# VH-VL binders against q9h9l3: the designs that were tried, part 356

Target 1, 176 residues: q9h9l3
Amino acid sequence: PRKMVAIDCEMVGTGPKGHVSSLARCSIVNYNGDVLYDEYILPPCHIVDYRTRWSGIRKQHMVNATPFKIARGQILKILTGKIVVGHAIHNDFKALQYFHPKSLTRDTSHIPPLNRKADCPENATMSLKHLTKKLLNRDIQVGKSGHSSVEDAQATMELYKLVEVEWEEHLARNPP
Below, E stands for the ipSAE of ESMFold2; O stands for the ipSAE of OpenDDE; V2 stands for 0.75 times the mean of E and O plus 0.25 times the DockQ between their complexes.

## First folded at step 17 (VH-VL)

Design EE93 (framework fv_unasnemab; at its last look DockQ between E and O 0.70; V2 from the best seeds 0.76)
Fold by ESMFold2-Fast, scan of step 17:
Structure EE93 (fold): chain C 176 residues (1-176), chain A 122 residues (1-122), chain B 107 residues (1-107)
Amino acid sequence: as target 1 above (176 residues)
Amino acid sequence: EVQLVESGGGLVQPGRSLRLSCTASGFTFDYHYMDWVRQAPGKGLEWVAEIRNKFNSHTTYYADSVKGRFTISRDDSKSIVYLQMNSLRTEDTALYYCARDEFDSGYYFDYWGKGTTVTVSS
Amino acid sequence: DIQMTQSPSSVSASVGDRVTITCRASQGISTYLNWYQQKPGKAPKLLIYDASDLQSGVPSRFSGSGSGTDFTLTISSLQPEDFASYFCQQTNSYPRTFGGGTKVEME
């Protein structure tokens, strides 16, 4: 254990034709998978496409959702000074309009030893669903009701823990 | 400022019940785990019970010495955590603290109340 | 249940001394170990969490180390306000358990 958390965000479509991805839910878990934060978040722009099949977000979730500016402040207080683990985490940081130090960022979609353990090409970008099934023997993101960001954050932390020792040693020898 | 204020302590006879309350202020109460810790006169600290936050289903945990007799609960709308103590024994005599449990970097009790005294005597 | 054995039970020391207190867990607890200070008539105060992280506002003369089963709290240069009782606590598993305490007394 260390100052380390895992994050997963859900986005909805805003802007012209719903092409802009705006934050609509964020889940953060600690090293053991306990949930530190899990709120629906109201984007400042009109939601054009809930992307419910993927995000799990419905209009009902927006009724008492935390406004983006307030949620962002809460989330950043949790992330600041910690190692943050995510999958394709650049998308989450972009939705948060936040830049986390690279030295404290761990992206499970770009960790060669993790792909190696899953019998996948080391430099390929594998989905969270695939890695979780192969390495943890667990099905996530099942059905058509959308993803659970809590489930995704928990799976992401568990995946990182499989390679934590060797990857932290690699980063110590090869600082980003 | 973060404040935790315990109340409800007193003198009770063995076998009776007592309910302790801890009123919290100055922070987002429903985001934190809350714990009860007791200290018998002149003795060390003994963890009693924990209740998790709203994101972890308000799951509860108890020390073996109190299982089946004590119940921890919370009212997030009022920012209060409770400890219902039934079938009290003389061994339950102690100063009872409530504590805020941070779990972002390990698990640790960063704020404590001043405590409320429970004396179980015939 | 995880037993926390704390030593010594008491130590007499003078201002300026280095004081070390140890805790041993009956089984591995990784770094899930905290240190608390308690002054007479007061509630405990967190000093160190996750074995080695110093709580905000706590003087740098306090430090913690260890992992697994053996842990140490060090006060590098004892000050008058440091005469108090000290307790370790494991939070690796339920039930949470405390060490028996160490009383740091004036010589």
Scores: ipSAE 0.872, ipTM 0.930, lowest interface PAE 0.5, mean pLDDT 94
Fold by ESMFold2, look of step 18:
Structure EE93 (fold): chain C 176 residues (1-176), chain A 122 residues (1-122), chain B 107 residues (1-107)
Amino acid sequence: as target 1 above (176 residues)
Amino acid sequence: EVQLVESGGGLVQPGRSLRLSCTASGFTFDYHYMDWVRQAPGKGLEWVAEIRNKFNSHTTYYADSVKGRFTISRDDSKSIVYLQMNSLRTEDTALYYCARDEFDSGYYFDYWGKGTTVTVSS
Amino acid sequence: DIQMTQSPSSVSASVGDRVTITCRASQGISTYLNWYQQKPGKAPKLLIYDASDLQSGVPSRFSGSGSGTDFTLTISSLQPEDFASYFCQQTNSYPRTFGGGTKVEME
């Protein structure tokens, strides 16, 4: 069997008017939700907008944050060779400046059987918060202090487990 | 090169205490779970305790045979795992191993120290 | 607690033999099963993790199989350095538990 982890990232705004999304936190959990990695990451560029309402990132988190190049090396070592689960995961890989093999990538925002379990249209893009409430009866991303990437990665893994057998069989018959 | 070096074993009377140390090097210590496993003379392996990494709150777990008597702890700044053993019994006589616990796929002990001997007798 | 029943407790074999060791869990443990080798006076050495994954540096004559409750370690062609004790371990649940061991001896 293939090894499986889930990832979630938080980004801050860099570049002109803070419109570029740069990695500022990354969390990785194993199949059981145990945390393999959870570090604040210092972007290589000046932070213009912490985006704290969504990211949960504050200036104090950057004081001892791991430089991006070092953190990227640590993260990629964990991800290499594994099935990686995420929600809208292309954004996480973009922030990591990394391309993971499509055959080893699982995106809970685009799994038709998962949407069907939530009584949603099969091809709709559903938020992690909505799927987690509907299918796991849990509230995540609560309050106005931003998201927890650990909590979000754990929820993402739990959601994938609900459809894992069906979806892995589908992908074996229908390689991406 | 990953190295685990146990120390603190010895001969001790029943009811007394002993503290074992395991000094780790060659890896990112604070990212790993750490375990103690013991082996009585001529017997098999018995898991004793585990302490999780910093990302999992250093949560601890114990075998029933040692609960309430043994305490596992760690100092990530020194890369040391401890096993505080109180109220020692003759049944605690064993070679005590420190092990690194990987959990990227399943949970498994990929590196072991050479062990430190604890003998509990009158 | 999950009990691990390992059999046989010992086996006599010759160099070149195929050796099979089995381990049964008292409850389902998925693939959370490891195999260790231990030579006299030495620490255990990981051979197989997650039921079937070969640890780096372990010869390919070692293989593991199984899921659920029944697991097997196979040595396809026994070598002189393989005379040792072998232990299975489940890590599905706390407490982590080991099988009683299998001693592989020269015939």
Scores: ipSAE 0.778, ipTM 0.899, lowest interface PAE 1.1, mean pLDDT 94
Fold by OpenDDE, look of step 18:
Structure EE93 (fold): chain C 176 residues (1-176), chain A 122 residues (1-122), chain B 107 residues (1-107)
Amino acid sequence: as target 1 above (176 residues)
Amino acid sequence: EVQLVESGGGLVQPGRSLRLSCTASGFTFDYHYMDWVRQAPGKGLEWVAEIRNKFNSHTTYYADSVKGRFTISRDDSKSIVYLQMNSLRTEDTALYYCARDEFDSGYYFDYWGKGTTVTVSS
Amino acid sequence: DIQMTQSPSSVSASVGDRVTITCRASQGISTYLNWYQQKPGKAPKLLIYDASDLQSGVPSRFSGSGSGTDFTLTISSLQPEDFASYFCQQTNSYPRTFGGGTKVEME
């Protein structure tokens, strides 16, 4: 049960109008919240929009950023064989151009018991910020400096831990 | 192949200093926590210190028995972890092991060096 | 600090015997419990991590169980190469602490 990690990625805008979301930072934490990986990542294409307000990514972060291809290899090595926890994690996987097995994926944006615990509709998609505040009494993504992927990954893991037993039992009875 | 090779042990008098080194190879050193564990002659294992990876700010932890006297550090560029031992005491006499701390599932020492002997005697 | 108490401190056994070693933590450590084997003149070798997970390459005759405060290492059928010392270790909190060890010796 502890063979799980939580992941959170930050994306920047690439392409002609900056509408392509490209991986610019990836953070991975273990069950205890220790950071296993946290790197700025250089997209293969020119960055048009840093989306700093949300991503926290600035131009200076790209100076020594890890090339995408290299970073992807490093990240996949960490994720392989693990239960991967994330929030709206399909976006992270898309940015990584990698898709983890569904049976080993946990998306905290789609866990009804978690929403129920937060007094939210079970089938609603709640933000990480809201769930974290409601269930952990912790403020994340505060300020104008953008998100911290480490903070978000840690919060995601903590949220999942609240419903881990129940959800894992559910999944065992209802495998995806 | 993962290898850990300790060095720097020797005979010293109480109050003196000694620096141990552990050279790592065969794995991504800078991703792993590294620990020192010692074993006094004919005794059990005693955890000494831990240093975390660069993502965790190289945070260090120490056993109470060595706090204030020992310093664990690392050079990721050289794949070396150090143990600076100051104000050595006779009870510090032990075989000192370097160990890799695996963090995939819990925390455990999956690889150990052969150790380096430290003898503190008048 | 979390104290780890191993029992017995020593056990005499014969080849083929079932050997059980226990480790008790002074407080709950979940499954953050590891078992190591140490042969004379050698470095410790990881056998079990997270209370029950068998380290790669370790014979299946070794098994670990337990959670919370009480843990057990079992050797289902003792082999000649299993005569050694065994140590438990908790990694739930700092300082990391080891049990006092159990010496498995030939009867």
Scores: ipSAE 0.766, ipTM 0.905, lowest interface PAE 0.7, mean pLDDT 95
ESMFold2 (binder alone), look of step 18: mean pLDDT 94; pTM 0.954

Design EE94 (framework fv_unasnemab)
Fold by ESMFold2-Fast, scan of step 17:
Formats: sequence, structure tokens, C-alpha cells
Structure EE94 (fold): chain C 176 residues (1-176), chain A 122 residues (1-122), chain B 107 residues (1-107)
Amino acid sequence: as target 1 above (176 residues)
Amino acid sequence: EVQLVESGGGLVQPGRSLRLSCTASGFTFDYHYMDWVRQAPGKGLEWVAEIRNKFNSHTTYYADSVKGRFTISRDDSKSIVYLQMNSLRTEDTALYYCARDEFDSGYYFDYWGKGTTVTVSS
Amino acid sequence: DIQMTQSPSSVSASVGDRVTITCRASQGISTYLNWYQQKPGKAPKLLIYDASDLQSGVPSRFSGSGSGTDFTLTISSLQPEDFASYFCQQAYSYPRTFGGGTKVEME
């Protein structure tokens, strides 16, 4: 292993007509998939749309949720100085209002060798669900109760590990 | 500042029980795995038990030498980890350390308490 | 269980010497190996984790290397405060196991 974690966040809708995506849950796992962090997070703005079908978040989860400012501090402490793996990770960083160094960021939605292993076009953006089914023979994000950010973070780390050696060598030769 | 303070050790006869406690402070206790490691007088280190954090269901693991006799548990509201030791044997005589198990990059004991002494003798 | 064999059991050295301690696992443990220092009457202190990462606050004269089954702890220039016992520990699988220890003594 190395100083590497995987992250997945769930967002709810705030602002006019619920169009703003605000952080409402964050899960972070280590290289082996053990959970380092998994908290519900209370957005500073009123929640207009829980987006429960996808987020899995319900009003009851907000009762004892960690306020955004505190949660952000806790999360950033874990991420700082580490290689952070995610899927379409720019959405997670945007929700965290955080910029992680590109050199320490790994986005499984934009790794050509990973798509190649899944028999998908190298430069296409494939969903986490599709890649996980193709490469790990596992169904994630099933049912109507919403996604598990823990399950998604774990799947993301496992997917990255399939191409880690090849991709790290590529990045060493072609720094981002 | 991270602190771990063990207590509950003492002199006991074979077959009896003791409960060790480790009180933690200075960090988010419920986020960490916690372990017990022992050291017999003049000997090396032996891992005894581990309890995982709240995000990993407080799953427990034991060394074969203590499995079925010892139980590790924790009270996250009080920041205490316990080691319930039943059916004690003379070979359980040791200094018992509480250790914080960091797992963000491998798994390692980054902080240790000073230990509490357990002597099992007739 | 994974057996950890340390060598040597003891070594006599002088200040300024380069000291090398080895640890061998009975099966592959990737890089899940840690090194601890223990001074007489004190609790162990973490020196190196994940085979080669130096714990914050630990002097740079300490270094770790290896993967799989063979691991090394090196002290490049021994200082007076380094006379102590050293233990390796695998964290690859349960039960966690420690090496038998190496005592670094003054010549």
C-alpha cells in the first residue's frame, strides 16, 4: 500500500428549485476498503430536494448530522497529502469546496486503461455501476433506497487497484 | 495531545478474572481501531486483541492464545476500551499496553499507553 | 499464523556506526510491516510504518525498506539515544505478529 484513500460523496438539492448540489454525506476508505470516515453532513442552506432515489439521504439522517464547516475540516485532514481516488471526483471536490492537487488525484471515470479492460471506448466517461459490473462482477447502486457512498468508495478503490501499477507508471512519465 | 492511560491490572490467582481499561483523550476516539498488546517480563511483544471503529461495526479480533477467554469492547461515549480477561493462566502474566491503531496508510500503532501490570500467580 | 523472524537478536555498536536490522516474514505480507523502538522501562514508539514511511518526529537517520518477505531497518549513524530494542510487526493478516526483537547495545 501507499498513502491512498478513496472518497465518495452524496449530495442533496439546495437553493432555488433544489438545483444547487450540497454535500450531505461523505465516505472515505483506505487501500483495503476499511472505512476511515462516514458521516451525514448538514448543509448550511435549507434542503429543498433530498434526491433520495440516488443519494439515499432522508430527513431523519439530518437530525444528528455534522455541520458542513466541521465535516469539511475533518475530511480535508484525511485527504491532505494523500493520493485520493474517486469516480467523477470533480463533483465531490466541488461539493467540499476544495481543490486537491491534480498530481495526487485519481479519477476512475477518466482512466483509459480501465475503460480498455471493460471493453469500453478509452476516452468515454463510464458510470461506476457499469465498470464495477464489468470488471468486478458486482452489482452496486441497486434498488430504490439510494446509493451507499461506502459501497461506492470501496468499489472505486478496487477498480483503481486493477490498473494502479500501469497508471502510476504512466503518470510518472506524463505528470498531470 | 494524544494520551492513553491503562488501569485495572493487579495480582490474581489462576482461573480468576480481571477487566483492564484504557482511557483515551486528545483525539476522535470513535474513529480509531484500538488494540491491546502485552509483554511478559523480559520478553518481546505479543498482540492480544483489536476492536475496530464505529464505521466498521466494532468488529473484534483475537490472538489464538486468548480466544474464548478474553473479550475486547469499547465505550465510545466515554473514550474507553476494555479488555475482559477470564480464566486467567500464569502465562498471561505481562505488562498490558493499550495502543491506537491508525489505518490510513497500512495499519500501525502510532500511540501507546504506559501499560498496566497483570500478574497471575498462586 | 505469519511468523516474523528478526536478526540479529542483539548487536553491539558504537556511536556513528551504521546499524542494520532484518525481519523476515514466513509468507508474503506486501508492505504491511512496521518498526517500533523500545527503551528500558518505556512503552514502544512507532518509527516506521508501511515498510518505508517515516513517522513524523522520527529522525531521518532511520529508514526502512523491503516488500514481500524481506525487510530492513537501517540507522545510518547511531546516536546515544538509539541504544534500545527494535521490533518489527506485520499487519497483513490476523493475528498481528511481532518479531522477537533486536537489542542494540553499546560496544
Scores: ipSAE 0.854, ipTM 0.922, lowest interface PAE 0.6, mean pLDDT 93

Design EE95 (framework fv_unasnemab; at its last look DockQ between E and O 0.71; V2 from the best seeds 0.70)
Fold by ESMFold2, look of step 18:
Structure EE95 (fold): chain C 176 residues (1-176), chain A 122 residues (1-122), chain B 107 residues (1-107)
Amino acid sequence: as target 1 above (176 residues)
Amino acid sequence: EVQLVESGGGLVQPGRSLRLSCTASGFTFDYHYMDWVRQAPGKGLEWVAEIRNKFNSHTTYYADSVKGRFTISRDDSKSIVYLQMNSLRTEDTALYYCARDEFDSGYYFDYWGKGTTVTVSS
Amino acid sequence: DIQMTQSPSSVSASVGDRVTITCRASQGISTYLNWYQQKPGKAPKLLIYDASDLQSGVPSRFSGSGSGTDFTLTISSLQPEDFASYFCQQADSYPRTFGGGTKVEME
């Protein structure tokens, strides 16, 4: 009954020494993992460091990429009114220059019941790769060619489903 | 504004072929699933086929009654979905609707065309 | 295939009446159930998706409920424009399947 999507983004380096993280890919999946959106995005600033080893972004991806302003509009239209699930999702929203309502945000990097299921400290920030391997018996982000934001968004949704009933009840009793 | 316009219907003999087209406008066509749904005269609705969006490999699905005879396809550059109907039978006689299949929450047909009539008769 | 059993097949009602239409799935479909309205000579129009979500522009006198196998569409106070046929449709599995329809007629 809940309108719920999962999002994952890949960033490149812009600004001085490439230290600013700018959005270069965004993937959004529905509750069942079907892909609602998956586009390469051209940052408005010069790309200093593609960060390819982790981002998977290369120069050729930018040739036909959607300009940031257009992509942001498309993405926000999809996110509006929905529960949005992500992993360390603050970074994704920052790259989008957007802050989704806290009551509609779910961050799998900070859900104590999920950490407990993984036999990890409740307050630890666990990597998506680790949680996915431990709880779904699945390897993601294999190799050194960068992450797939589709794969990562799908894994994030499946992880949330493991604790969805418990966590939604917790949030109802403890509103953010 | 979202518009779906079907065309290509007509009167054909059993065993012949027709190709239906549905021209879409007013939305990001290549992001949506698209379906065909038919309605025989005085009867209920029957789902026929679906084609998924570009992000889900344009995967296709068919009702058992049309598998092997009908092919759904799409041209995202022209915003057109097609239904190639081969080996037509009298029971394929129906009004054929094109529908936009939204999947942000559940899966549902939020916009429908007016339909195009296919009559299969000797 | 998931069979959708819709009842009643028709109902006679007056303006102002509460009308309830039932749809039963042959197996659990969670909340993947939609309701459509169809007037003679017109395309179907989405009323309710995901069992209970009201489509934009649909009057609040329409409501949907249910999950699993049993679903209802309710029109709380029937209006003259509501005399039409109504169809449920499951979207849990392929093939997508519709109920047989319910015709809401004036008494």
Scores: ipSAE 0.735, ipTM 0.896, lowest interface PAE 1.4, mean pLDDT 93
Fold by OpenDDE, look of step 18:
Structure EE95 (fold): chain C 176 residues (1-176), chain A 122 residues (1-122), chain B 107 residues (1-107)
Amino acid sequence: as target 1 above (176 residues)
Amino acid sequence: EVQLVESGGGLVQPGRSLRLSCTASGFTFDYHYMDWVRQAPGKGLEWVAEIRNKFNSHTTYYADSVKGRFTISRDDSKSIVYLQMNSLRTEDTALYYCARDEFDSGYYFDYWGKGTTVTVSS
Amino acid sequence: DIQMTQSPSSVSASVGDRVTITCRASQGISTYLNWYQQKPGKAPKLLIYDASDLQSGVPSRFSGSGSGTDFTLTISSLQPEDFASYFCQQADSYPRTFGGGTKVEME
């Protein structure tokens, strides 16, 4: 079986009016929740909106932050060849300007058995916070300090583990 | 090429202290967990201590046999891992290996140094 | 602590023989079970990790299998350079623990 990692990224606003989402933090954990990577990342463009309430990113975090190009290389090295688990992971990949093979991607926002387990509609898009509370009895993204990408990545991995066997079997029968 | 070079071993009396060093090269040191493993003469391998990377707050783990006496630490800027050994006992006599811990695709020691010998004797 | 019991402690074999070494954990562990080879006067060398994954550069005559509490290292056809000691090691929990070792010696 392939090795699995979970990823979560935080983005800040760049470009006109801060509408462009740029990678500002990336966290990667292994199957056991050990942190493989956790870095603040400096976008190539000027940050207009830190989106601190959600991202948790502050100006001070950009001091000595890893330049995007360097960080991207580091992250891709970790992800290559692995099954990558994330929540609404297309946003993370977009921010990374990288797209992992679909066959090696697991998006916990689109796993019907996971939603079913949480007594949610199978085809609904549920938040990571809701699923984590419902299935893990854990509160994440609490307060106004913004998200912790490490915490979110760990939660994502734990959620996936709940349905891993069933979902992997499903994918084996129905490869994307 | 990955290299691990231990140093600091020697002959000491019981109760004394000794600090081992392991200098790493050929890889991204600050990314990896680092471990010490020892082997008493003619005996098997015994895990001693582990220190994790900066992403995991340099968390440390110890074998019960050395808890309270040994301290593992690292200097990522120098690519060195240390083992401070206090209150040494005769049973601490062993060849001490430094090992790189691969942890993103399992937990295993894929590279080992040649070891440094610690002899505790009256 | 998880105790790792290797068997046999020693085995006499000839070149070309199939050699099997077993490692039993005192409790169920994940696939974080590794096998090392150690030759006299040398540091251990990783052979197998995650129970069955062959380390790069290791001959295919080495294989690992097992799950739960019972794990096995197999040398399909013993070669002269394979006479050595072998150790299993669990990385499922702390403290990390090794088996007692198996010495493969010439018959």
Scores: ipSAE 0.656, ipTM 0.876, lowest interface PAE 0.7, mean pLDDT 95
Fold by ESMFold2-Fast, scan of step 17:
Structure EE95 (fold): chain C 176 residues (1-176), chain A 122 residues (1-122), chain B 107 residues (1-107)
Amino acid sequence: as target 1 above (176 residues)
Amino acid sequence: EVQLVESGGGLVQPGRSLRLSCTASGFTFDYHYMDWVRQAPGKGLEWVAEIRNKFNSHTTYYADSVKGRFTISRDDSKSIVYLQMNSLRTEDTALYYCARDEFDSGYYFDYWGKGTTVTVSS
Amino acid sequence: DIQMTQSPSSVSASVGDRVTITCRASQGISTYLNWYQQKPGKAPKLLIYDASDLQSGVPSRFSGSGSGTDFTLTISSLQPEDFASYFCQQADSYPRTFGGGTKVEME
């Protein structure tokens, strides 16, 4: 079954000292890496820190950005009933204020066979950049202008596909 | 409710041109790939062309039988997809369907218009 | 280009019959295969996508199976409204290609 998508979100700082992470961009790709969704999202609260070095978000991107409530509805419509792949995906779900069933969630930062293939300790939390370089021989998140959530979502899907058969069999035998 | 309405078909002589339009409503048009599929009288279905969504650079693809003669394009602000047909041949005679291409779980045509008839005859 | 060979070209059946239609791709297409139903004078209707997923609103008597090169559409108990033409379509690569179709006729 290919009811499977990969997601990556970018967050900006809101609230006191910009310490709260609020959704400001979301990218979703299908099994082959084709882009289903990629929108800048306007948080309901004042943006204190764009975190541009990491997020790639600038004030210009907020002009005509989709309001959070509308974006959330669109995103959840795509995710519902599908296996959702992400890297440290709990951060994305938190920013979306959304609970996705654990049985349909795949987090590439917590898949022991994936770390094993990369010659990393099975229970370590490795960065997306490191796993992608080691296993796909590609550099992502290059430079200082911020990350591409599209690129990150695509890399995440490709990484999961390397262990998909093994990991799905493991989950079938050991349901969460 | 999703609706696709084709227009622009008609009777035309070989070597001439026609432009088909498909007006979409009831969904976020710029998020979907759009396709043209034709059916010659009494025959099966033949895929003609596809144009991808705004997130995938509006990339276009064509069947070998129409490459160089047909051009697919879209106007996302009006929710219209077009098929410009040049150098028409009698073999292009068919009912032309507009279809919405959903690609969240594979790639599939989940909605179709009723079609517009193109007859190429002398 | 991927060739889609569909069989049979026609089948005569009675209400209550189990009908099986087969589609074979000239090369591997994973599960990127769809099935459509077309009634006379009407546009095609999606029945099954990604080889085995039943489209919303389609009766459960329709099922699809297969992967790689060999695919099957099954109608477990044919109903009067099921007399129609059926087409498979691969979506693995460009150009997209359809099978030649199968006409399910009343016996």
Scores: ipSAE 0.862, ipTM 0.926, lowest interface PAE 0.5, mean pLDDT 94
ESMFold2 (binder alone), look of step 18: mean pLDDT 93; pTM 0.953

Design EE96 (framework fv_unasnemab)
Fold by ESMFold2-Fast, scan of step 17:
Structure EE96 (fold): chain C 176 residues (1-176), chain A 122 residues (1-122), chain B 107 residues (1-107)
Amino acid sequence: as target 1 above (176 residues)
Amino acid sequence: EVQLVESGGGLVQPGRSLRLSCTASGFTFDYHYMDWVRQAPGKGLEWVAEIRNKFNSHTTYYADSVKGRFTISRDDSKSIVYLQMNSLRTEDTALYYCARDEFDSGYYFDYWGKGTTVTVSS
Amino acid sequence: DIQMTQSPSSVSASVGDRVTITCRASQGISTYLNWYQQKPGKAPKLLIYDASDLQSGVPSRFSGSGSGTDFTLTISSLQPEDFASYFCQQAHSYPRTFGGGTKVEME
């Protein structure tokens, strides 16, 4: 199905002690990995913790970042009506304050045949980094300068494509 | 309302240069791939060049017939895509269309301008 | 380069007729094929993208099918405004290439 995109978001810490995850970057790629969207996003609340080791977000990225409300509208226009692929994707949808239909959602952290191909327990939640190394022989999220949400979204789409035919057939027979 | 308006066409001698412009409005220009497609009088469509969006490094692609002679470029701040045509040949005579390339579900030209006519003649 | 062979080059038809236009790619292009309509003196208009998806605002009498190398555009019941030229276009590989076109004429 070509009406399919992959998403990855970066979050920063807001609220008390930086414990609330707020959207600070979003990347969306098409079926072939071409980038449809990649913007830094300014949370409406004060950033307490940039979580730079993981997010790659620094204060400088916020200077001309797109305000959350505007970014959310842009992102939702791209996602609506499409199959959306992500890894632990409920965190991305939560940060977007968005509900995407379960029938059009594909979470690579919860696809049993994908874990099976990686020689991992089928019901375990495996990291994107681990699955990408095992199945695509590629290292992502290297170093301590933070993750690239573009790189993560691209890897996520490639992982899904390894099981697409099998998993779509499973979902057609076993609708969520 | 999406609009694409081409300009810069005209009559030129072989070997000369011409620059076409396409001014876009009504959408987030820097998010889209932009293409030039031409049509010789009474003939079919021929794809000429493409320039990708800001997220894909403004990468450019060309038809073999124009490689080395034509350059596609864009100015995202002005919402303009350009086609610089050098070393023009009589075979370049055509109506030149600017097209918006949507790539969320395949790759397709969902909006076209009216075109600008280029005639290369002695 | 991927060659797109379009058939027929022209067809004479009457209002209400079912019209079928075929496009063949010289190599596999998955579903990366689009169909455009062009009326005399006008710019092309997108009808179908990604082989079978109908563009917004295009009448449901238009449909596309196929994958790999063989593709079809069907007009189920031809209307007066459908007399035009039709072009297929592959978007799988660079350079992008168009079929030679099919002219749908009255009578």
Scores: ipSAE 0.858, ipTM 0.924, lowest interface PAE 0.6, mean pLDDT 93

